# VHH binders against p49116: the designs that were tried, part 96

Target 1, 238 residues: p49116
Amino acid sequence: EGPLLSDTHVTFKLTMPSPMPEYLNVHYICESASRLLFLSMHWARSIPAFQALGQDCNTSLVRACWNELFTLGLAQCAQVMSLSTILAAIVNHLQNSIQEDKLSGDRIKQVMEHIWKLQEFCNSMAKLDIDGYEYAYLKAIVLFSPDHPGLTSTSQIEKFQEKAQMELQDYVQKTYSEDTYRLARILVRLPALRLMSSNITEELFFTGLIGNVSIDSIIPYILKMETAEYNGQITGAS
Key: E = the ipSAE of ESMFold2; O = the ipSAE of OpenDDE; V2 = 0.75 times the mean of E and O plus 0.25 times the DockQ between their complexes.

## First folded at step 7 (VHH)

Design a76 (framework vhh_brivekimig_d4; at its last look DockQ between E and O 0.58; V2 from the best seeds 0.00; counts 0 for: pae E 11.7 > 2)
Fold by ESMFold2-Fast, scan of step 7:
Structure a76 (fold): chain B 238 residues (1-238), chain A 120 residues (1-120)
Amino acid sequence: as target 1 above (238 residues)
Amino acid sequence: EVQLVESGGGVVQPGGSLRLSCAASGFTFDDYGMSWVRQAPGKGPEWVSSISWSGGTTLYADSVKGRFTISRDNSKNTLYLQMNSLRPEDTALYYCARYSFGKSTPYDVSSQGTLVTVSS
């Protein structure tokens, strides 16, 4: 009857904290990451199909996929974030932690592998020249994933995912006419998101969170925010 | 409200050149791939060319490849089509196009288009 998304859901504009410090610190990285996370959750809750699933299902879906949404957001906003500079600062901090014997060798290996996978993913998306429409629908595909453990209403979630896939296909085939394999090249990138550890993402980007709160614990709160409260978080106007 | 306004059409002799422009408004231009579509008298719409959001990827119909160049300026919300070595069979109304959400028509296009006539 109607499309899954609209023009308002394609637009995804991150406002960075200003001014950027001369040297990156944990607080600037955390603030930037938090803004992206909040923007991603606000994006999800604005989708009528998502709202129709109800609050319990909404919370379960976002808890299951926030890392995939966040990683897609990192790739989409890589230039405005200067993501390569942020990742270099994180690596530098990690190397300092090695010298202070704060992390085990196995943990350091896991974290460095995660950073490499993240860089590889972002580079692949950049090389594919993914546009805003494609990003919006890739986010919808990962959001409406029926295969996460513990989900209810899986048949309805699956229908929304199939609708997202069909609308992405229609866009790609009509907009990038005669690039027969573009859709396949885009979709084959998605499984890599499932290999990214949400715990490692949280450690790398959200160490500056006050009170050592987990992303899992704040998701229900963010999803229940009123528009004015949410706008205060993403713009820093509060 | 998506608005696309084409300009730059005209009458040229075979072998001539024209540059078409499309001014876009009512949506975030740099979020979308854009296309040029043409319709010759008495015929259905024919896709001509597409460009990715960054301009990094360009695609062309076999009939225009090597003669036409699509480009965009995201700072000006403007799409361009540089047409060289024009042929009588290029005569058509040219439409700037963006994908249409949930409509049976494949593109949001202007109602007018810009007329290109190639005649000796």
Scores: ipSAE 0.645, ipTM 0.857, lowest interface PAE 1.7, mean pLDDT 87
Fold by ESMFold2, look of step 10:
Structure a76 (fold): chain B 238 residues (1-238), chain A 120 residues (1-120)
Amino acid sequence: as target 1 above (238 residues)
Amino acid sequence: EVQLVESGGGVVQPGGSLRLSCAASGFTFDDYGMSWVRQAPGKGPEWVSSISWSGGTTLYADSVKGRFTISRDNSKNTLYLQMNSLRPEDTALYYCARYSFGKSTPYDVSSQGTLVTVSS
C-alpha cells in the first residue's frame, strides 16, 4: 500500500572531504567512496519495502547488489566527486605499477577494462540527463532484483521490483511526456551494472580503509549501524 | 626517511587500560589512512582498526569494537589506540601501518611493534 518510494528517498546528497588534495591520495579516494557507500546503504535500509523483507533477507540482498548501487551512485555524483579526476589518477598509478612489476599484466588489463566500462556507463547516464527521481527508481529496481543466486523471498522481491518499474514508468510518462523513448533508453543501461566486478570496485576505491576485509563481510555491520555513527561515516565528522 | 615508531605497550591486568601511540615522520602524515595490526605468538597478523586521513572514518574488528578507540592528531603526526577492558586474548605485538593503493599487501610502511601483555 502506497508508493514504494517517497520524496525522502529521492534526496541523495553526497558531502566530499575538504579540501581535495593536489595529488593522488589513496585515503581521499577511499573516504569519498566510503561516504557514497554508506549513503547508498542508508538509502536502502530507509525504504519500508526493504525493511519488510527482514534482516537476514536484507543482508543477502545488499550483499548481492551493493556494487550496482554503488555504481549508480558514482554516476549520479560523478561531478560532485570529481570522478573523472579520480579515475585518471588511478589509471596513471596502474601504468606505473606495470613499470615496477607490482601487478600481473592480466590483472592490470582486467582493471583497465573495468575502468573504461565505468567511464562509459557514467558518461551515458550524464548524456541522458537522468534526474534524481529516475536514479531513485533505478536504484530500487537494482536493489529488489529477484534473480540473484541464493535469495529467499524471491516472489516478494519480484513484486517490489515490479512496483519500482511501474512507478518509474508513471514518473517518466508524466514528467517527460514529449519523449516517447526515454523509459526504454533508461532501462537499457541497467544490464551494464551486472558486468561490474565488486572485486575490482574494492581495489579501485576501498583499499585505504578496509585492509584485507571485503565490503561483503562488513555489510551486516553497516546495515545495523546506529544513526549517529552512520552520519559520522557519511560526513567525516568526529 | 619514512618512519613509524610506536610506544605505550606493557603489562596490564585484565580489565585494565593502555594507550598506544605511533609517531610518524618522513612523509605527509595527513595524506594517509592508518591502521593498527596485532600478532599473537604463533598466529598470523590480525587487523585491529583503521582510520581515514582526516579521522572522520573509523573501522574496528568485531573482537575489539566497543573496547578500543582509534584516533589521530594530524598536527602532531601521531596515531593512537586507546585500549579499554583488556582481556588475556588481546596479548600480542601491536604495530601501526600506513595504507597504500594497489600493493599486494595493503601496507607499505609499518612500525616494529610494541608488546602488550594482559595477564593476571
Scores: ipSAE 0.005, ipTM 0.192, lowest interface PAE 11.7, mean pLDDT 81
Fold by OpenDDE, look of step 10:
Structure a76 (fold): chain B 238 residues (1-238), chain A 120 residues (1-120)
Amino acid sequence: as target 1 above (238 residues)
Amino acid sequence: EVQLVESGGGVVQPGGSLRLSCAASGFTFDDYGMSWVRQAPGKGPEWVSSISWSGGTTLYADSVKGRFTISRDNSKNTLYLQMNSLRPEDTALYYCARYSFGKSTPYDVSSQGTLVTVSS
């Protein structure tokens, strides 16, 4: 009966790898992306409603929406990450790989378009000046999406999503009362997340760390990771 | 010449521990993420663990999580794999590998492999 999210869920601080290399290599990019992924997953895990769904359902939800959560995270952390610079570096590395791998023209186009869509989405979110509360609720709405195939407890998931939506609505009404259509402008951006290819995202951001291993396959392990362990990795301690 | 040389393999009883090392030479070690991969007899290569260039990010396969720890010392150009609570199913040739950006070639350099045998 309580709120879905609390103030503790608003904080979403990404710590970038240090030191920054002289040039953004694929490994720096992958580490940065991995930290964001871990942060996103552990953020989800910190939601009591998420835990209430059970481990199997939790895993299924994250598997279904990790790319969307990750993308929202990219948008939210774009300034701290220098995302535009990272994307430029990715393109440069990709160009070298394309030349060597002899990718088809169609594949090249798909990858480049994906990068464009990602940049455009993040730019659009920046233009809207989405705040930390709004991001938290948007992530919750994305997380508790009942429309993914194969999910259990869809009724409960839907209720959580509705709760997230209502809380977002209340927040926006309270905080931005003069902007009558802000809620709509924010929510209308969510469909763009579904246009993003998880496979391409995985290839661009994670290949340099996990190789041919899929994000899908490691999600259960990320979710089982102790928060202290993750924090230790971020801070370099244990 | 770019080279990876692993060491530390051997025979150990179930529940025992081993520590693998991989010495890197011929390239800037701290520019690259590193991984451990293993291959059991009659099986294909299996990813074990990865670590980012700075060591700030580590990943583990489910089969080894909680038992294995990947680390690196960039000042020594060395990658490590601490293996605890070893099981017979951990028996394999263990390779260290350097990442390469590419769809088909995630690793551009790998070691020759060190044999780890877990048996009673």
Scores: ipSAE 0.024, ipTM 0.385, lowest interface PAE 4.4, mean pLDDT 88
OpenDDE, second read of step 8: ipSAE 0.007; ipTM 0.277
ESMFold2 (binder alone), look of step 10: mean pLDDT 81; pTM 0.804

Design a77 (framework vhh_7n9e_1; at its last look DockQ between E and O 0.13; V2 from the best seeds 0.00; counts 0 for: pae E 17.3 > 2, placed apart)
Fold by OpenDDE, second read of step 8:
Structure a77 (fold): chain B 238 residues (1-238), chain A 119 residues (1-119)
Amino acid sequence: as target 1 above (238 residues)
Amino acid sequence: DVQLVESGGGLVQAGGSLRLSCAASGFTFDDYGMYWGRQAPGKGREWVSGISWSSGSIAYASSVKGRFTISRDNAKNTLYLQMNNLKPEDTALYYCARHYSGRYETDYWGQGTQVTVSS
């Protein structure tokens, strides 16, 4: 049996809307986030093992882990996205909502903590100097998580996850042979992803485009989009 | 009051073309993304195509890619769907809907226009 991931799966290039406005409005943020979401979903779709699970299982997996994949994508693409600037803009927009008394105090706290967690996570990943291969394998480990409720083919999913872990281990050992604990340092970051609310992520990044339509509900359609159309969308927006 | 009114549907033979329109009123049209959906008899709602507020982002379902074209005229508050090379499986009630804007709190759906493609 061949490897879970190939070099083609390492490539993860996000193209931002152009030009970047002086003021990062909700639309720009949502467009940027949508591109990242689509890129993440299509990345998953490009994995043969993912395809082998079938459409229903694929959809269920993505529904279960889209927030984690998205967050890893944010970390990986933080520089290209100017994530710190985006997050600052989001905070500014939230301040407006606060002034208009649209959010409860508890909700404000939750949202602000979520933003903090996102920043810290991305900063931690940057400090670790995670490379493209490591990100690819981390995404695969997150994607092929068998512990989500309602999944079918959990044994197969687990096998794929193990394969991802083994390949990551092999890669790290070969590439970073002098850093004995690198693998451990990388993997211990994954639990932080599970602590992040998908609902809050959706609210922060996707409100402008999706609104009352949940990411969960549109995932099947994203997975059915043509990659060429997605690429065309990116090029057209530039 | 927010309104979305679809038009342009009808009966067409396989291979034919239709152009759907969605007239929007009662809100700032260019603050919202828009999308087309459809519902075939006995089936659930299906997303067909979406377009961002500025038309900078466009997406299609794989089933309509290469055949359908979504566009919008913000000056006219109108969303369009050009449907070419129609197939019997495209038969459905087509509806338009707006995406949420950070400025507003509600989403709206049109009532739809019937598209029937005969073999």
Scores: ipSAE 0.023, ipTM 0.328, lowest interface PAE 5.1, mean pLDDT 88
Fold by ESMFold2-Fast, scan of step 7:
Order: structure tokens, then sequence, then C-alpha cells
Structure a77 (fold): chain B 238 residues (1-238), chain A 119 residues (1-119)
């Protein structure tokens, strides 16, 4: 049995919709977020260990952790997405909603707190200069999380999570041998992902979705798509 | 098929300088942190310095800190080690490396470039 992830799983390249509009709108934000979501699902589906869990288990797993994977993807792709500009546009929209009394003050506060947490997470990852290998393994650690409610095959999931943790440790310790605390600095960032509400992520990034469907409800369909359909979604073709 | 090819070694007098280069191919260079190691005659391999993908995190072995500078050019898929104020104790075969994976596997290593520092 080889490593959990291959070099193909380390590569994670987001293609943004083109051209970028002069003023950001909900459709551009939703299309950008959808491409990242599909890229993340394609990444997970391509992992042999993930496929080994079986369709029912791997689908339940992704439904439980998609928001964590998506948030790691936002941090990894922050520069390509111009994420700070997208978040500023969302904040401006929220400020306008307050002025027009269209949204409750409590809800706006929750959303603004979520944006602050997201910005702090992305800033912390940028300060650590997390690379593609480290991101791939952090995503694997959150993907193979055995502790979500209602999961089956938890022993097998835990085995894959431990394998991910061991391989990340080996990489960090070999690459930065005398920086003995780098791994700890990276791993303590992960608990913050569980504090990010998936409902608020949907509201911020996926409000343009037709039919008001939840992301976790469409995941089974996304995971069953053929590779050509994934490629179409991540490049913006049909 | 990962390949790492070092160059720039040679014979230099104590107090001198050398710049090592490592040409990387067969993988997406900017997805990985990279490091330099060395092996002196009759000794095991010693880690020298590591650098993250965008150069935002850099670490050095205590023995070279303040004298060596690691850098990278992602557009050229090249890793560098600038060695200043060289000492006879720096005499070694210098390798660039990228992590492979697994508990018992070795990393991807180049064949090395020899650095010899005369007293």
Amino acid sequence: as target 1 above (238 residues)
Amino acid sequence: DVQLVESGGGLVQAGGSLRLSCAASGFTFDDYGMYWGRQAPGKGREWVSGISWSSGSIAYASSVKGRFTISRDNAKNTLYLQMNNLKPEDTALYYCARHYSGRYETDYWGQGTQVTVSS
C-alpha cells in the first residue's frame, strides 16, 4: 500500500470565470464558488482510499465535511479568487440590506461574524505559507474525519485519517527539520473549520443556486458525475 | 518521474562563497516545500535548510544560520543555496530534496554536487 495521496492529488488549480465583471454580482460569486466546490468534490472522488469506503459511506462523509473542504479551498485559492474583493462585495451588500431593513440585525451579525472568522482563517494560513502538499493533507484529515454524527465504517475512516496525519508529519519534519513547532502551528488551525456554519457559507457563496437546494442534498449527484461533467463544471463549460 | 539535478559545487577557500542550483522536473514545483541536505565524508545525511512554496517560511540548521540563504524561482523550477563565509566543516556532497511519502520511504534526492572548502 502506497501513500494516501499521489502528486496528482496535491495539484489543485482553480479556473475562474472570465472575464471578471467591473462590479461583482451574485452570479459571478456563485459561479466561482461552484467551480471550487466541484473541484473539491472531484479531488475527493479521485482518492483511492475514498472510493474504497464504498458509495454510501463516502457520500455521507462528504455531506458532513463539504463546508470544511470548501473553506480550506477558499484559503488555498484566495489569491486566484481575489477572495478579499469577493468578501468586501458581500459586506457592502449586507450593509445595504441593513439600510433597507431587508434582513434582521441578528442574522446580519451572524453573517458578519462568519466573514470575520473566514478572513482570520485565510490570513493565518497565508502567514504560515501553507503549500499544496500541506493543503492536500489538511483536506484529507478533514475528509477522513470519523467523528461526524451518523457515520458508518468509522474504524476505516479513522485509519485513513491517521495515515494522512502521519504523512503530513513526515513531510513537515523532513522539509523544516529544525522548525519543530511548524506542524503544531498548522494543526491548531483545523478546529476553527468546525465553527464555520455550512448554512451561512451557502447564503454567502451559493445564493444564486436554482431551487434553493442545500449543498449536502446535491452532493450525492455531484459525486456520481462522470469526469467529463466535472471538467465542464470546473472550467465553466455547460 | 521526479528529477532533481544539482550544480554549482566546487573547490573554494575558507571564507569564500558558492551558489548552488537545483533544477526540478517531473512535478509541479510550486506545490511543494523543498530542502537542501548534505553528507560530509564519513558522516550521515544532515538537513541544511528548507523553504516553503512562496518563500514565506524558511528554516536553517543552526550550523549554517546567518551564512547560508535558501531561495527559489518557481517560474524556472529552480531551488538555490547561497553559501557565504564557507568553513572547512561545510565540505560535503550537497543534495536538493522533495518529500516522497511514507514511514519507510526515502525522499526524492538529486545525485548531489560536491563542495570542498580548503583551509
Scores: ipSAE 0.765, ipTM 0.905, lowest interface PAE 1.1, mean pLDDT 88
Fold by ESMFold2, look of step 10:
Structure a77 (fold): chain B 238 residues (1-238), chain A 119 residues (1-119)
Amino acid sequence: as target 1 above (238 residues)
Amino acid sequence: DVQLVESGGGLVQAGGSLRLSCAASGFTFDDYGMYWGRQAPGKGREWVSGISWSSGSIAYASSVKGRFTISRDNAKNTLYLQMNNLKPEDTALYYCARHYSGRYETDYWGQGTQVTVSS
């Protein structure tokens, strides 16, 4: 019956691959994105309420929302990641794919529109100066979405989402008491996350993965991985 | 009121260069992605090049890649298109556009500036 999140769930420290290359390439971008994905999935795994739902429900929830969690992570970590520079390198990679006649003009427009939507989202979050507590609760609201088909325990998931909303409200009221409308401004940002395509996110950030495996298919394995095993895979196992 | 005003068009011989400018007003320029499009007689609108709000993401249509360079100066609220090695098929009305930023927002387009490339 305690709080949904503790202070340990506010810490979200992304470590970038070292050293940063002078010219970003697809491999650096994919490793950086993979670290953020791992951090986001293990953040979710660390939540007692999430653990209580069971393995099958955990997998279903994360499959449904991984792109939204990833996008919130991009916004939160945009400065430490140098996200604007990474997006520039992604566009250069896409231009090479066009030269090889691998993408249509319609697909290019769709991908560019997605990049611009992503930039707009991250800019709007930065302008609100969203803090770490607020990000943690927003991620929890996104994670505990009861509306996805095939979920079990939907009433329990809904209760956890309501608890995340209540705790965010309490935090904002106490911490930003002078800003009456801050909660409303924060919550109206969430629908933009549903405009983000998981397919395009994979193309933008995960083209360096060997075997052309979708993120959807590897989520159960990421949720089961220990930090040491993940570390071994990113250092050379591939 | 959002306003985009293109300039720098004109008549140029094949192989020449031209620099287009787009002056933006009525919105916070550095919050938006921008792009150039063109429309030649008898053809639909063609996307030419786009640039993100930070200049960190840049893309080109294959027909202009290597010849055109898009850039922006957020301090001056201005978008640019440097056009080198121009060809007669580049003849078109070139327009600047502000890319939409949300699910219920539409792109805003300028009036355009005419570029004519003589053979």
Scores: ipSAE 0.000, ipTM 0.136, lowest interface PAE 17.3, mean pLDDT 81
ESMFold2 (binder alone), look of step 10: mean pLDDT 84; pTM 0.844
OpenDDE, look of step 10: ipSAE 0.000; ipTM 0.233

Design a78 (framework vhh_7n9e_1)
Fold by ESMFold2-Fast, scan of step 7:
Order: sequence, then C-alpha cells, then structure tokens
Structure a78 (fold): chain B 238 residues (1-238), chain A 119 residues (1-119)
Amino acid sequence: as target 1 above (238 residues)
Amino acid sequence: DVQLVESGGGLVQAGGSLRLSCAASGFTFDDYGMYWGRQAPGKGREWVSGISWSSGSIAYASSVKGRFTISRDNAKNTLYLQMNNLKPEDTALYYCARHGTGRYPSDYWGQGTQVTVSS
C-alpha cells in the first residue's frame, strides 16, 4: 500500500552551472535547462509506481508529458535559475532580431506568446506559493496521465493519477484547512501546461546543445542512464 | 527522524499575549507548508493556522483570525505563532505539524506546549 511518493520525491534541488556569466549566452541557458530536464527524468524514474508500469509505458508517458514536467520544474526552480533574467535576455535577443530582420515577424510573435504564457504560469504558481510537496504531486498528476494516445496500461495509470490527486487533497486540506478552495486554484493551473508548445520550449531552452534531434528522440536514452550518469548531468562535468 | 519541538507556552491573563516557537529538524523545512493545531482538555484536535513555504499563503481558523499571526524563519527551521488578545477559550495544548509521507496515518506532530489563559 504506502504513499505514491516518499519524502525523497518531494525534494527537488537543481544545481546550477557556476558562476552565472555577466552576459547570458546560449550555452549557459541550454546547460541549465538540460540539468533541469535530467533532474525531472531522474525524479520520474525513481517512483516505484512508475517503474511498475514497465519500460515501454514509461517511455511513452514521459515522451507525452516532458514539456509539462519541464515547465513545472521551471516554475518550481524559477528563483534558483533566475528564470526572469533568462527570459528577459531571450526577449532582448528577439527584439534585436526584429530590428535586424533575422527572423520572421510571425515566428517572433509565436515565441513571444509562448514566453508570455510561461511567465503567466510561473507568476500564478508563485502567487499561490506552491511548495515542494504540492509540486511533487502536480508532477505526479501530469506524469500519470491516462489520456495520451497509444498508451496500453491506461487503467493502472489512471489509478496512480487518482492516488496522486487524493494524496494532494489530503495534504492541502490538512495544511490549509480553512482555505477550502486552495486545491481547486492549484488544479486549474494544470490545463495551461498542455497549451504550451514543446517545439518552442525546445527552441528557447535546448538550441545548440542537442543538435537537430528532438527531446522526444533522446528521452528513451535519458531514462536508461545509470544513476552516476544522471548525477554527472545534473552537477556538470562529473 | 522528523522532529518538531514546541516552546513558549505558559499561564497568561485574558487579554495577554504569548509567542510560540516550533523547532523543526530531520527534513528540508522549506519544502513543506506547516500548520499549528491545538487540543483543549476533553476535546479533539482543532486546526488553528497554516502557512506555505515562503509565507505567501496563510490561513487562519475563524476563532483566531485577527488575533493570531503565523510566521516562519526558514533559515532557522522555525515556525512561530504570535498570540494576541488571548481568551480563556484559547486554553489548550498547542502543537506544530507537518503533513506526513502521503496519506493517513501520516502527520508529524510535536508533543505540544501548554497555553493556559485565566479569566
């Protein structure tokens, strides 16, 4: 029986590349994002319920939801990452690209809309003051989504999602007893994650580090990494 | 091992003030929301107030709203409850709590600190 997640799954600590450069560059942004991605994959694979679904199902789930997990991670680690500074640097670069006519206006508009949606999401999570326990369970709700096309273990996935929802409810109701609508305010943030483009996330955060391959293509390899390799990726340079 | 140790209770006259402290150890304090509860003699546990990890969200029981202030110092792993304009009805054992490892039975409770308010 036991809980879906343990205290070790609540702890989610990102180690940033150090020192932060005076002027942000593509390499620093991509290395920071990669560390968050690897931390998120390691988090998911360490969950016993996730392991119980089997490798093929695990790969399909993470391929379908990596952008949602990554975005929740950005919100959770926004202060550690200085995410507002990173996004400001990206916006400045885009404004300069408009002036120098290096990118189409339509593409710049799409990217700016994505950045706005990301900022809005992170700001809403910050306003709610979401804690580590709440983030862990929101990530679990996203991870155990039974509604992605092509899944074979949908009944078991749904049961794990329901378990995540029930445990989150218990935590929120016990911690904030008189705030009867806190859980609803938290859960209504989740649909926005599915409206954010994984392709634009790749362009903003992973350009120049993974080449021309998609995150979907590398997920099976990341999930198969040994713990030492995961630790090497999230700390940098072994 | 998760430990929560309350202090600051005592005997006080109606209209008086007390500040309770809770020293937390054995877990990463800033990963969790925390709350205060109380138990009056012969009664069940009553939730008093809860606070999110960075103090951005705070809630109070209607019976204490406007009189009590919950706060935390994450650098010191300490939770506080400032109690003003105390009433005899506030007499109880006060304890701090962190939600447990998921679901019931799971909450971590301190042993509590006694607050007695005389008329």
Scores: ipSAE 0.737, ipTM 0.894, lowest interface PAE 1.2, mean pLDDT 87
Fold by OpenDDE, second read of step 8:
Structure a78 (fold): chain B 238 residues (1-238), chain A 119 residues (1-119)
Amino acid sequence: as target 1 above (238 residues)
Amino acid sequence: DVQLVESGGGLVQAGGSLRLSCAASGFTFDDYGMYWGRQAPGKGREWVSGISWSSGSIAYASSVKGRFTISRDNAKNTLYLQMNNLKPEDTALYYCARHGTGRYPSDYWGQGTQVTVSS
């Protein structure tokens, strides 16, 4: 069999909404996040191995790992997104909401910790200078995780994950031959993704757009969408 | 007070069309995403379609994709759902709802309008 990923899978270009507002409102944040989410899912869909698993399994995989993929995407696109500014804006909006909605202290703590985790993760990835190939393989490893409950074809999923890991190893060895421990440093970051709450991520980035509709519920639709460049409009074909 | 009032429902034959409207008041309409949901007899609430505040993002449930079109007129504070090629399985109480925002996490929804599709 050929490689799991090709050079075409390395490209991960996020286009931000234009123009950028002076004040990063909830709508801008939600649109930006939505574009990243769709880009991430369509990236997954572009992988032949992913398609080979079938629609039901594909949907289940994405449902299980969308938050991790999204977070990797945030890290990868942090500069383009001005992620630090977005996160600051989110915090500001949250503060306003806290004052109005009388959120519990525990919930506030959870949300703020989540934001901190996101920032820390993205900073750590930036510090490692992760390149496009490495991100692609990391996303693949996260995507083809067989340890999520309720998955079918777990043996095949595991095989794909192993393939991703091997290809990453080969790439790192070839590209960064002088850095013997680079692979380990990169892979050790993955557990941090599992500590992040999908619910909180959804609340922070998608509430203004989705509301009571969960990311989980729209994933099948997103996966069926035609691949298109995002230019301020994400529409299902009518 | 936030109010959402749906209209346009009724009895229609299979293959027919209806256009639902949702009149919004009591809040800044263009600050919120909106969505349509429905509840069939004996079933739970089902998401049908959503639209962002600027109509920049639109999504449909797979069951209605290609048949339903969501739109909004922010100047009129109105949400629309054009329903074409209706099927008996589309029979439900259709309601419009306001998405929560980072500023306003709570959602509101209307009383709904009944859509009945006969065979």
Scores: ipSAE 0.027, ipTM 0.270, lowest interface PAE 6.2, mean pLDDT 87

Design a79 (framework vhh_7n9e_1)
Fold by ESMFold2-Fast, scan of step 7:
Structure a79 (fold): chain B 238 residues (1-238), chain A 119 residues (1-119)
Amino acid sequence: as target 1 above (238 residues)
Amino acid sequence: DVQLVESGGGLVQAGGSLRLSCAASGFTFDDYGMYWGRQAPGKGREWVSGISWSSGSIAYASSVKGRFTISRDNAKNTLYLQMNNLKPEDTALYYCARYYTGRHPEDYWGQGTQVTVSS
């Protein structure tokens, strides 16, 4: 059998909305995050192994892991997005909200802890100098997670996850042969993704979405989107 | 899974009173400040009144100050707007919203409750 991912799956190019506003606003942040989310979901649906699991399994799998995929995407695209600038603006707003008594101290603490976890994750990935191949396979490992509650076809998902792990190991051992513990340092970062709240991610990045829609509710529609519709979403030309 | 359900609107004559309620679910109500907004036919959305999570800070739009009273019951996950001395220009769809932590905060709004004030 061929490799789990092809060279086309290693390529992950985020196109930011243009022009950038002089002052960051929720619409710019939401459009940027939406483009990354759409890029991440299109990346997943283009994998032959993912398609082989079937539509219902695909939907359940992405619903379970979208926050992990999105966070890996934030780390990979942090420079393109100017993520540190976005997070600094949110932190400044939270400090002002303390004086305005708009949010409870407990809620502010939860959101601040989430931002600090996200910053720490992105900084750790940058410090490890994770390359595009490594990111592609880390995304594959979280996508093909057989341990989410309610999943069917878990044996097939587990086999694809093991294949992703084996191919990542082979790559790292050959490419970074002098760094014996690199793979272990990379893989130990993954459990932290599950500790980050998808609800707080939605509040920080997706508040500009229209209506009573959640990311969970739009996932099936994104996964069924035609290529032309997808291209409109990732470039903003629709 | 945030849900806000407004109620208490209706038809009332000028000088009358109405009490609006907003039932919140799907989030920890007492962690968020809340507000009431309204949208009149052919006009943009207007912020009416806001209340902090603790009720320690309350503010009103100049057009309603002295006539409207915002309050909340954190034990019941409910936001209220007591409207007195209603005027025809108060006719609008009234919606409740929660504040959020993002920059240039956008609101999560309920479906709204219609208030019509006849002259």
Scores: ipSAE 0.000, ipTM 0.361, lowest interface PAE 14.0, mean pLDDT 84

